VHH binders against SET domain-containing protein 9 (SETD9). Designs and how they scored, part 15

Target 1, 299 residues: SET domain-containing protein 9 (SETD9), of Homo sapiens (Human) (q8ne22)
Amino acid sequence: MPGRLLRGLWQRWRRYKYRFVPWIALNLSHNPRTLRYVPEESKDKVISDEDVLGTLLKVFQALFLNDFNKQSEILSMLPESVKSKYQDLLAVEHQGVKLLENRHQQQSTFKPEEILYKTLGFSVAQATSSLISAGKGVFVTKGLVPKGAVVSMYPGTVYQKYEPIFFQSIGNPFIFRCLDGVLIDGNDKGISKVVYRSCNGRDRLGPLKMSDSTWLTSEIHNPLAVGQYVNNCSNDRAANVCYQEFDVPAVFPIELKQYLPNIAYSYDKQSPLRCVVLVALRDINQGEELFSNYYTIVS
Key: E = the ipSAE of ESMFold2; O = the ipSAE of OpenDDE; V2 = 0.75 times the mean of E and O plus 0.25 times the DockQ between their complexes.

## First folded at step 5 (VHH)

Design p20 (from e3 with T96R Y103A Y106I; framework vhh_podentamig1)
Fold by ESMFold2-Fast, scan of step 5:
Structure p20 (fold): chain B 299 residues (1-299), chain A 117 residues (1-117)
Amino acid sequence: as target 1 above (299 residues)
Amino acid sequence: EVQLVESGGGLVQPGRSLTLSCAASGFTFSDYSMGWYRQAPGKQRELVAAITSGDTLYADSVKGRFTISRDNAKNSIYLQMNSLRPEDTALYYCARYTEGSDAFDIWGQGTQVTVSS
């Protein structure tokens, strides 16, 4: 009985969650959202937007090619302008598959962390934090992170400055506040998880995904999508990364959007998708935990 | 319950037009991406067009001839098919994508389109 009732309530809530949140937000939205305090030196971009874009394209292209057998099925549905980029690779792959079949040899697909290492010279992953009370942290697991490298991304649902976020904000420590009032909800649980999945399904074009949802699971496809677990710096743990805002340009390849760990709460084709990257402030060695210098204060 | 009902199919001569409709019920229509698929005798089911709240996708074989659209107030999607060819002959299906899934979760019964002289 209780299970039947709970399913009925959940279905009703799922249908109406977007409808009620705007009404609630209208009663609270006459004041602008409080901006997070950021040290003056952290307000500036550490690297250019071109450097951010170049890094993301390099990593996402490598991830795409790593599972090309699956991606080639998706390519069959995309415009000729996209398919033509991969025409030579498709021909080589088909010939290569025949050769491998004849020799009875197969090479395994690389793990995402290994692709990251081969592409940028390092890997990062979640582990138990070096801070006693912090739970999870993010560590450099292999290689060396050079100063100025994009080392992580802050995943989650993107809310424009006047969009409602009432229920998702309750007890949620994973809401990132951008300097312009844009919010990113990186919580991997509860209502936040449901909202992200709903937006991902809304924007999906057949088998073509417009965002990465695997950061919500134990099997992460974009190994950079761990930024929400980076702990804040302290007197004994100096910051070695900083947050940098990035707007995805209109020129971004459609076949690589599936690796972006962010999605807009409300669809607006005229506005670029906001992402947040974490950029290394110094060289970071294998085994080191990442610490950020972005704080919220209340006064 | 979730339901998709296609209509508008029929027999038509080459070069003419048809409009297919799909009426949806039992879910929050605006939360879902939708698509049109077709299956000709002896062939695999193929994507014809897909639509979200602002983006569309078309198979190369129909691009420039077919237009997909949606009306969220009427819980409907449409496929305007112009310059029809004999190779467009197929059973046309309306489909809904499930959030968080790689597969279609809901298909309609289909509507037959036959293009012949």
Scores: ipSAE 0.161, ipTM 0.608, lowest interface PAE 5.3, mean pLDDT 79

Design q12 (from p01 with G35S; framework vhh_podentamig1; at its last look DockQ between E and O 0.35; V2 from the best seeds 0.00; counts 0 for: pae O 6.5 > 2)
Fold by ESMFold2-Fast, scan of step 5:
Structure q12 (fold): chain B 299 residues (1-299), chain A 117 residues (1-117)
Amino acid sequence: as target 1 above (299 residues)
Amino acid sequence: EVQLVESGGGLVQPGRSLTLSCAASGFTFSDYSMSWYRQAPGKQRELVAAITSGDTLYADSVKGRFTISRDNAKNSIYLQMNSLRPEDTALYYCARYTEGSDYFDYWGQGTQVTVSS
């Protein structure tokens, strides 16, 4: 009979996928109510991978072009197939850059949050949460977030299912657990910060960065890289965003990888880089705080 | 302290080959991405090649002619320069990027490469 009971429990477990369960037990200080689950009949993806990719490319391309004076130096080091996409802009920069460097009226560089607004019609930023004692939260600071929009990314070091993360997990509320057991450590302090920076330096190709490290600083280049500060929903605060896993395709433009706020703990060229985005469940108005749900929706 | 020491430079005729070496000390070599830069008289310093644990990057001007490699057991990187041209004349620097910084690198003293008749 014990075998029949275990089989029943296994069938119940297969109906749901939980997040943070093992690490909650190991850390002893995490609130179990932060656990997320996915019903077996539900999808963990609200929008297509093509929609996620399209949004990220649109935002990252706009950030790249906004900082073109600096990016043109990186382009000089890249293959002709990459440089040819920007050949008209490179010709202008090479001819005019020194003539224009003392003219502020020729300066077109906007803050990253303003580029996000111009690109997607909204902006987001971290601030003190509306919840008492919650610390940080993420708010829509300008514009309107339409249902289905990518509103944020969960930054951090990506650990494969069997990679050791014990010390980084102790007392760390910023570890996201993917359905396949992959972990993302989005803590901007301590050993987690050191690990991310080490991995960033390991993968760097001269001036070309393969990931964004600025989310660890006060001067964030990718304004979406604030997802670890989104608070969980409660009875008092309904969810308006959900987490969605995304694997970076091999054809992702090399010059835009510098805006991806994730890096693999161990180098593995055969595995795609895992990212996590937050997707709007409804239209979200300016001034609203983002709250994530504990499970995905079927609708 | 971090130290990078370049060697192997010299005077060579066009079409010849040279191998530059960079010996590193004062850090765990295998944990870092390494690069070769060069600076010609009257020009800005430019990246020549970069190497990580699994990837390499080359400037267009040297692609197909130069090969960067590393030997973690010897704490060294190498730049094999084939089919040298007069425009390759420069002081060549070995570099390691500082973790968490994009504006400061540890540099060697450089090794002079002169390509002339």
Scores: ipSAE 0.458, ipTM 0.769, lowest interface PAE 2.3, mean pLDDT 81
Fold by OpenDDE, look of step 6:
Structure q12 (fold): chain B 299 residues (1-299), chain A 117 residues (1-117)
Amino acid sequence: as target 1 above (299 residues)
Amino acid sequence: EVQLVESGGGLVQPGRSLTLSCAASGFTFSDYSMSWYRQAPGKQRELVAAITSGDTLYADSVKGRFTISRDNAKNSIYLQMNSLRPEDTALYYCARYTEGSDYFDYWGQGTQVTVSS
């Protein structure tokens, strides 16, 4: 039973609460040139939270509409005003398509990447990195990414600074540390995967998924949820994206939470869900690989 | 073995209250979201309410009248049903979310609620 296992792990980890910091410190020492220096915490944000939210809502809404036929149960749980909103949006989309394609209204479901392209003017996907031995990377597959655009999300389980993550962190290159000490485990394998799934199940509200777990599979519903595979910049390859923290506001539509690729390890009603997005530092062309600065130091 | 056992159903008059209980066993109860469903004769099964570790969800038809709660120490969930209406007549099921599935797939046998004058 995953819960008992987790409890056992938690009990064992209580003894090691402070060992993760040394691990981070050790990893930081290996790539000093990849450090991003931010003089003030406020300057770490390239775009406003409002812009981040706007982008996410736009993309998630588009995904929702694309899969509208699969959302019947969810819709049944939503207020009439919300239902009407989506019906209206669908009607507009259909009218637009009729005008352009004279083709029969077969509600053609598009791939998530196609939806992303249609919505933002670009798409991203995982592929083999251009870096030797780096494994996977993230590329702009279609379109042009404009400077300041949200290009990806860092998926994973969100841990508060006081929460144990020792076992998950062992040999895990997908641990992301926020400025305030919040950690995100973006590993899609092993114990990390199990933990995420467990939390996802815990927080499910009937037909409403409160987070996206598809990033753990080959069938990704949120095409942005690939940020954990963005490679670190090098001397030869400058960063073209940066990490930006984002707290999901309380007013976030419940029907769209199914696309959030993050979940809190512990249920805390008092704390907003932390997400990390990747933001373009410049225009990025089709075919380019995304590179970020893995380490940000706030002085 | 996962078991869910509903209780508390019965015949009540409109406007009255009823509390349903579901006792769970065979799994770590606190790790799972739980829910109440109902199925009226000739109708499809519908979600009534769901509860996670801290959040609740209600169908519009029961919002403001029904309250779902959980007691992890007792491995139980409850459905307080107030201001009952004839349209609330149904077989009520307790359901658990199954990890790795997008569905609630463990169900109790159900408890009958009949609201009639």
Scores: ipSAE 0.017, ipTM 0.351, lowest interface PAE 6.5, mean pLDDT 83
Fold by ESMFold2, look of step 6:
Structure q12 (fold): chain B 299 residues (1-299), chain A 117 residues (1-117)
Amino acid sequence: as target 1 above (299 residues)
Amino acid sequence: EVQLVESGGGLVQPGRSLTLSCAASGFTFSDYSMSWYRQAPGKQRELVAAITSGDTLYADSVKGRFTISRDNAKNSIYLQMNSLRPEDTALYYCARYTEGSDYFDYWGQGTQVTVSS
C-alpha cells in the first residue's frame, strides 16, 4: 500500500480485500449466513498474548479477592498447591467471617463493574445501542479506555472444526468464527444457553468451576463477558475495538477459571480453550459505544 | 431427593488397598461431575479426587496411588485406594455440585477408612 492513505482508496481496499484473502472467501462459502467473520486486516494482534493473559489474570484475581468470603469457604477444600497462594488471606478472612454475623455481611463489598473500574480504570456495560434498530450495544460507562486495553470478552460455547453445531447456527446472529474455523456460540438464550450450562456442569471438578455461567444471567460476575453485544462498525461508525483470539495456556490458575466465559463443547486435551477478547484500537472516552471492525455475513 | 451413600471403608494395614463405593440416586447421574472428599478429626475437609465424563483431578497427596472411576449404568463412583498410608485415615465423603448455586455440593454420610501400623 502507498505511504499516503486516501479515504477513497482505504474504503475500496476494505471492499475488495476478499480477492486477496481466500480465507475470508472460504469462510463465506462454508458458513455464509448469521456468522461474523474476522477480516484479514484485523488478523494482526494489537497486543501480545502475554499482555492479554496478564490483563485477564489481573481482573480475575481482583474479582476473586472481592468475593473472597465465598471463595475462602470453597478454597479451603482445594489442594494445598492452590490454597498456599492465599494462605495469609485465608487466615485474615476466617477472622473477618467471625465478625460478620449474617449472610449478606459475608458477601463482597463492591459490584463487579466497580471492581473492573478499580482494576483497569474503566468499566463497560450493555445498553440500548446508539444505532437505530441495532438492539443492544456495549458502552464505556466509566473512565477512559486506553489504546491496547482489553475491553471485553466474547462469551460462549467453543466448537472445534467439524463439531456438531446444527442446530444452534440456524438464524443465530451470535456465532463468532475464528480465523482457523473455530466457532464460539455467544447466544445467551434457547438451546445455546442450555448447551453452555450443560458443559459447565459437566466440567466442574469438585469445588472448582471451569467456566463462568453467570453471563447467561442477570447477575454477571465477569463484567467483561458482554462482547457478543458489541455491534460491527459501519460507514457512519468507525471501529474502536478489534477482536483478538487467545488460547488459554495450561498454566492458567485453576481457581480463576470460574471467570472464563467460554467452555469447549467437547473436551479435547490436545486443543487449548479458545477465547476471544476485544482490544481498543484507540483511546475510548466515557459514554462511547464500542464498535468492532468485522463484517457480518447475512443472506 | 438427592441421596449419596458411601460404603467400603474399614480398618487396613499400611501398604494395603481398599475400594470405596458411592451409590447415587435422585438425579440424572451421567449429567454431573462427582468427587471424593475426606476429613480427619481436627483437620479441614479436603478434595481427594474428582471425575467428569472425560477428566479427573487428584490431590497431590494421593496422585498415583488412588484412582477415581464411575459407572453410569450403576449410578456409582468408586475410589480405588492403593498403597495406603496412616495419613489417609479419614472419613471419606462422596459429593455432587449444586447446579447454578453458590452453596456447597451434596454430601453423603461418609465411610471411615483407618490405616494403622
Scores: ipSAE 0.177, ipTM 0.607, lowest interface PAE 4.5, mean pLDDT 77
ESMFold2 (binder alone), look of step 6: mean pLDDT 83; pTM 0.825

Design v01 (framework vhh_vobarilizumab_d1)
Fold by ESMFold2-Fast, scan of step 5:
Structure v01 (fold): chain B 299 residues (1-299), chain A 118 residues (1-118)
Amino acid sequence: as target 1 above (299 residues)
Amino acid sequence: EVQLVESGGGLVQPGGSLRLSCAASGFTFSDYSMAWYRQAPGKGRELVAAITSGGDTLYADSVKGRFTISRDNAKNTLYLQMNSLRPEDTAVYYCATYTEGSDYFDYWGQGTLVTVSS
């Protein structure tokens, strides 16, 4: 029986690409519930890198402009080529009567989820899953998600193929394995949280942040940064989103890097920052929960 | 326990130069981003320059081309080379880093006074 089970497991691995933790790969039969597979025939990209980049820039630009009063401080420290993009808004700010008001007063800015809705025509958020035992899930809270839309990002610390992740991987179901062996640790607790915050501080340039750390808090700035809470599809719940890998290009605007919910574990000038987006496989209606096309061997 | 001790401040004439140093202890210096802030009399604290663990730098417009931030990880020391000093550069200069796990620069030294006058 063992030989038959092992052969069946090998055939399954041959047919699928998987999300896993390294120690589980060595003893799959003991802890299979942490393994997730993507069908071998599935493309690793559903939309172009240009479409991903365009969507991220559109959302991040809108978030930046929504908080412009605070972002203008960052602009004062950036090259003229960056400041030139915002000249009209800087001129209005200098003339604004609002600048005379006490900063302790709340400003009339939109919530990040509202900005997402105004920008893409929908919003998403984490909530209690519709699955009895799944804990958190991600829902379309407003609007309609069209097929091919970027609906979420998988946040976390990015580990290259050769980098140690052993202790962070113990009991951690939020490690995503990329096709090339890169791992993303999206756990919002414990040592994983401490590691991400430390890396964020390492790469900071004063008030200019090189990554988003707010996905670790209750006040999320990038409303897309909830991808680690998307549950796997099952026989009762068909997949409606798919994971897609994206490398941040060198020309990515420096002032918008603060919204990227990923950071490299080790500084490496040769490697672009890896991100992972979730892309809609069909139109998704308001109120629907997101389910990824990764398969768990237990389910 | 994180400790930051600034030195190198003093009185200098306009057009002169000063080199500030910040001796760091109580943390793995090479893994942390560092910054220099300044505070002129009657004004709030202003970021002057920052440097990442990897050596990438950022400067305030008022000091670009005149000031250079650098670090020596073997000596656990942060530096600010200040050239072509102006009366407007007169301030107390602070070395800064962050608490472990914090997203903010919240550890400061006691500061070193730089006075640019005839």
Scores: ipSAE 0.210, ipTM 0.614, lowest interface PAE 5.2, mean pLDDT 79

Design v02 (from v01 with T97R; framework vhh_vobarilizumab_d1)
Fold by ESMFold2-Fast, scan of step 5:
Structure v02 (fold): chain B 299 residues (1-299), chain A 118 residues (1-118)
Amino acid sequence: as target 1 above (299 residues)
Amino acid sequence: EVQLVESGGGLVQPGGSLRLSCAASGFTFSDYSMAWYRQAPGKGRELVAAITSGGDTLYADSVKGRFTISRDNAKNTLYLQMNSLRPEDTAVYYCARYTEGSDYFDYWGQGTLVTVSS
């Protein structure tokens, strides 16, 4: 009966803040399991936005300073308010450039995951999952993740409500659906990869990048940008992380935007950039795999 | 085939103005961020100004308030308006297109010479 179907759809819509988007309906009917979601009744925030921002700034600042020989080249192009933050380091660079050949080397002092460990007390990386045939998973490779820590970010192209995502949605299990209807396409292959790279090139200011594209490569610059590989919890693998939405504030440092593993599909200065972080639900020990309480639409 | 062709360089007196143009072909101009670089005799190349697909701009401190970068997507043309020119601005000016995944330009123009002297 039509009345029974409509009642079921009303209950489903009321359960989620995200309203049904007609163009998603056309694609999801072919692959109902490709869209991930969090029910409205689930906690949408575990820690404050200030805690998320503080963690991201701490990590990104450490990555920036680790790569300062390369980053100092772009600082001359940035506003005086940005250069003043690094004035002591810039004075050293100007004085010694010709005398210190190692300043011209392209290699960072430490690997990104080592910087993460020095900054937060732990590191994470993708590897083969402990689950049979699950493919990739994300593990705590060093240190201890304390409850409430930001342990990962969900990379990818950010689509606002009503923006077309037809071809990218087909057979793609890496589309994250936010409660407000924003989508993040974290697929590192095919058309999704091409779209992300295109958007990154669109927004680039000469040598200054406005987002991180290295999560699409084997040499990841932001070691947090592995969230799409975190597997869902199961009966024998309890969730130890959850997804939390975060809007990048307008005052975010321009020189650190290069570490954000997200980019807007359409240029819109009025909307903040949506990011998604993974937050620890308990202390997580070295060697443990991350499992999320994230749900896939099953109908 | 991607091509960038600069024009508008010449000899100008200190305090004068010049407008440089870069005609782009072989790609969808509106989809790419663009830049102007310069190279003075005996010096390395330096970024002068950059502009995104969305129109956001970036300037070297040495040219802020004097130079304006702009684009006309309908004409596939990049511009650099240079005002209050100084002898230190004497250089070959290059138009460049950036691509993602590299710290280099994927395409450069041949350059246009700007000489600022009396």
Scores: ipSAE 0.005, ipTM 0.437, lowest interface PAE 10.1, mean pLDDT 79

Design v03 (from v01 with A50S T97R E100W; framework vhh_vobarilizumab_d1)
Fold by ESMFold2-Fast, scan of step 5:
Structure v03 (fold): chain B 299 residues (1-299), chain A 118 residues (1-118)
Amino acid sequence: as target 1 above (299 residues)
Amino acid sequence: EVQLVESGGGLVQPGGSLRLSCAASGFTFSDYSMAWYRQAPGKGRELVASITSGGDTLYADSVKGRFTISRDNAKNTLYLQMNSLRPEDTAVYYCARYTWGSDYFDYWGQGTLVTVSS
């Protein structure tokens, strides 16, 4: 008998899933107004993991090829099975010197935002939000975003369930909380920045990076890595994107890991790297600001 | 305060062996990825081998099967065992680590000269 009542209460709670809550670590047990609710009818994933992976690989491969002269050094350290994917480009020995001179003299290389546009049909970037006093926001700067597109990624240091985050959580509005309790610290300042760079240095193998740290700088290599600046929806601003969690599969190309804007706080080869993408809920026009589809209960 | 001191370079005949050492101080050695780079006369610096804090290694194709990178975290020392040396291995060899809080290698030792000739 008691089991039937408890099951009803459990089903009620299961209909409400814990979603994105910046700096939740400070408020977890004391302020329900910081909770974001996902209605029962909402799916945890809007698009398949295969669609997320396909989009990331397409963008990262385009970025890699755009920077091939520098990336050939990384390939020299990797197995022949990886180098064989790029054999036609690696076979150009004397031509490489001529191409380097031509690139130095001409604007033949593309900016990351332009690569994104050529690859997905749109670009996004951070700018001053349309909301008064909100600071930064993320806008569609070029092209059109179709419904179901991956438009951004939430960068930062990934903390596994129950790993210490105390000091970094103080006054930090950029902590994303995943449904399983994993946290992502997307703050580009202070201790959070030092921690991310330290983890990136820990995991690097010479010129081979296992994560992107350029989202911490003015020279951003992965133009999707602006998700921490996307503002929450409100009564005056309808949501046009939603957060979706993604685990990097073991088959992810090692030479492209340098574009992943996330790194694990603790060294653990056994667990997949957690990432978070933002997915378009509708077609989004050039010039529009991105707003996430989650609710805060406000008194 | 961060210091990297290379040693073990010298003159050796083709086919010979040398063991390079890098003594590290001023930081927690076990927490950092380390690398060996070399620079031959008239050429740019190139990566020879790298090793993570956990012991995973990568090697340049030109040295695979001949060189072995290793570390002793208790002694704060990085090693490069060089076997079957060739004249093309003649270079100044540098030990490198990351700047604290940086994602780039910007701290290098002074280097140790390796000459492979008759």
Scores: ipSAE 0.000, ipTM 0.378, lowest interface PAE 11.2, mean pLDDT 78

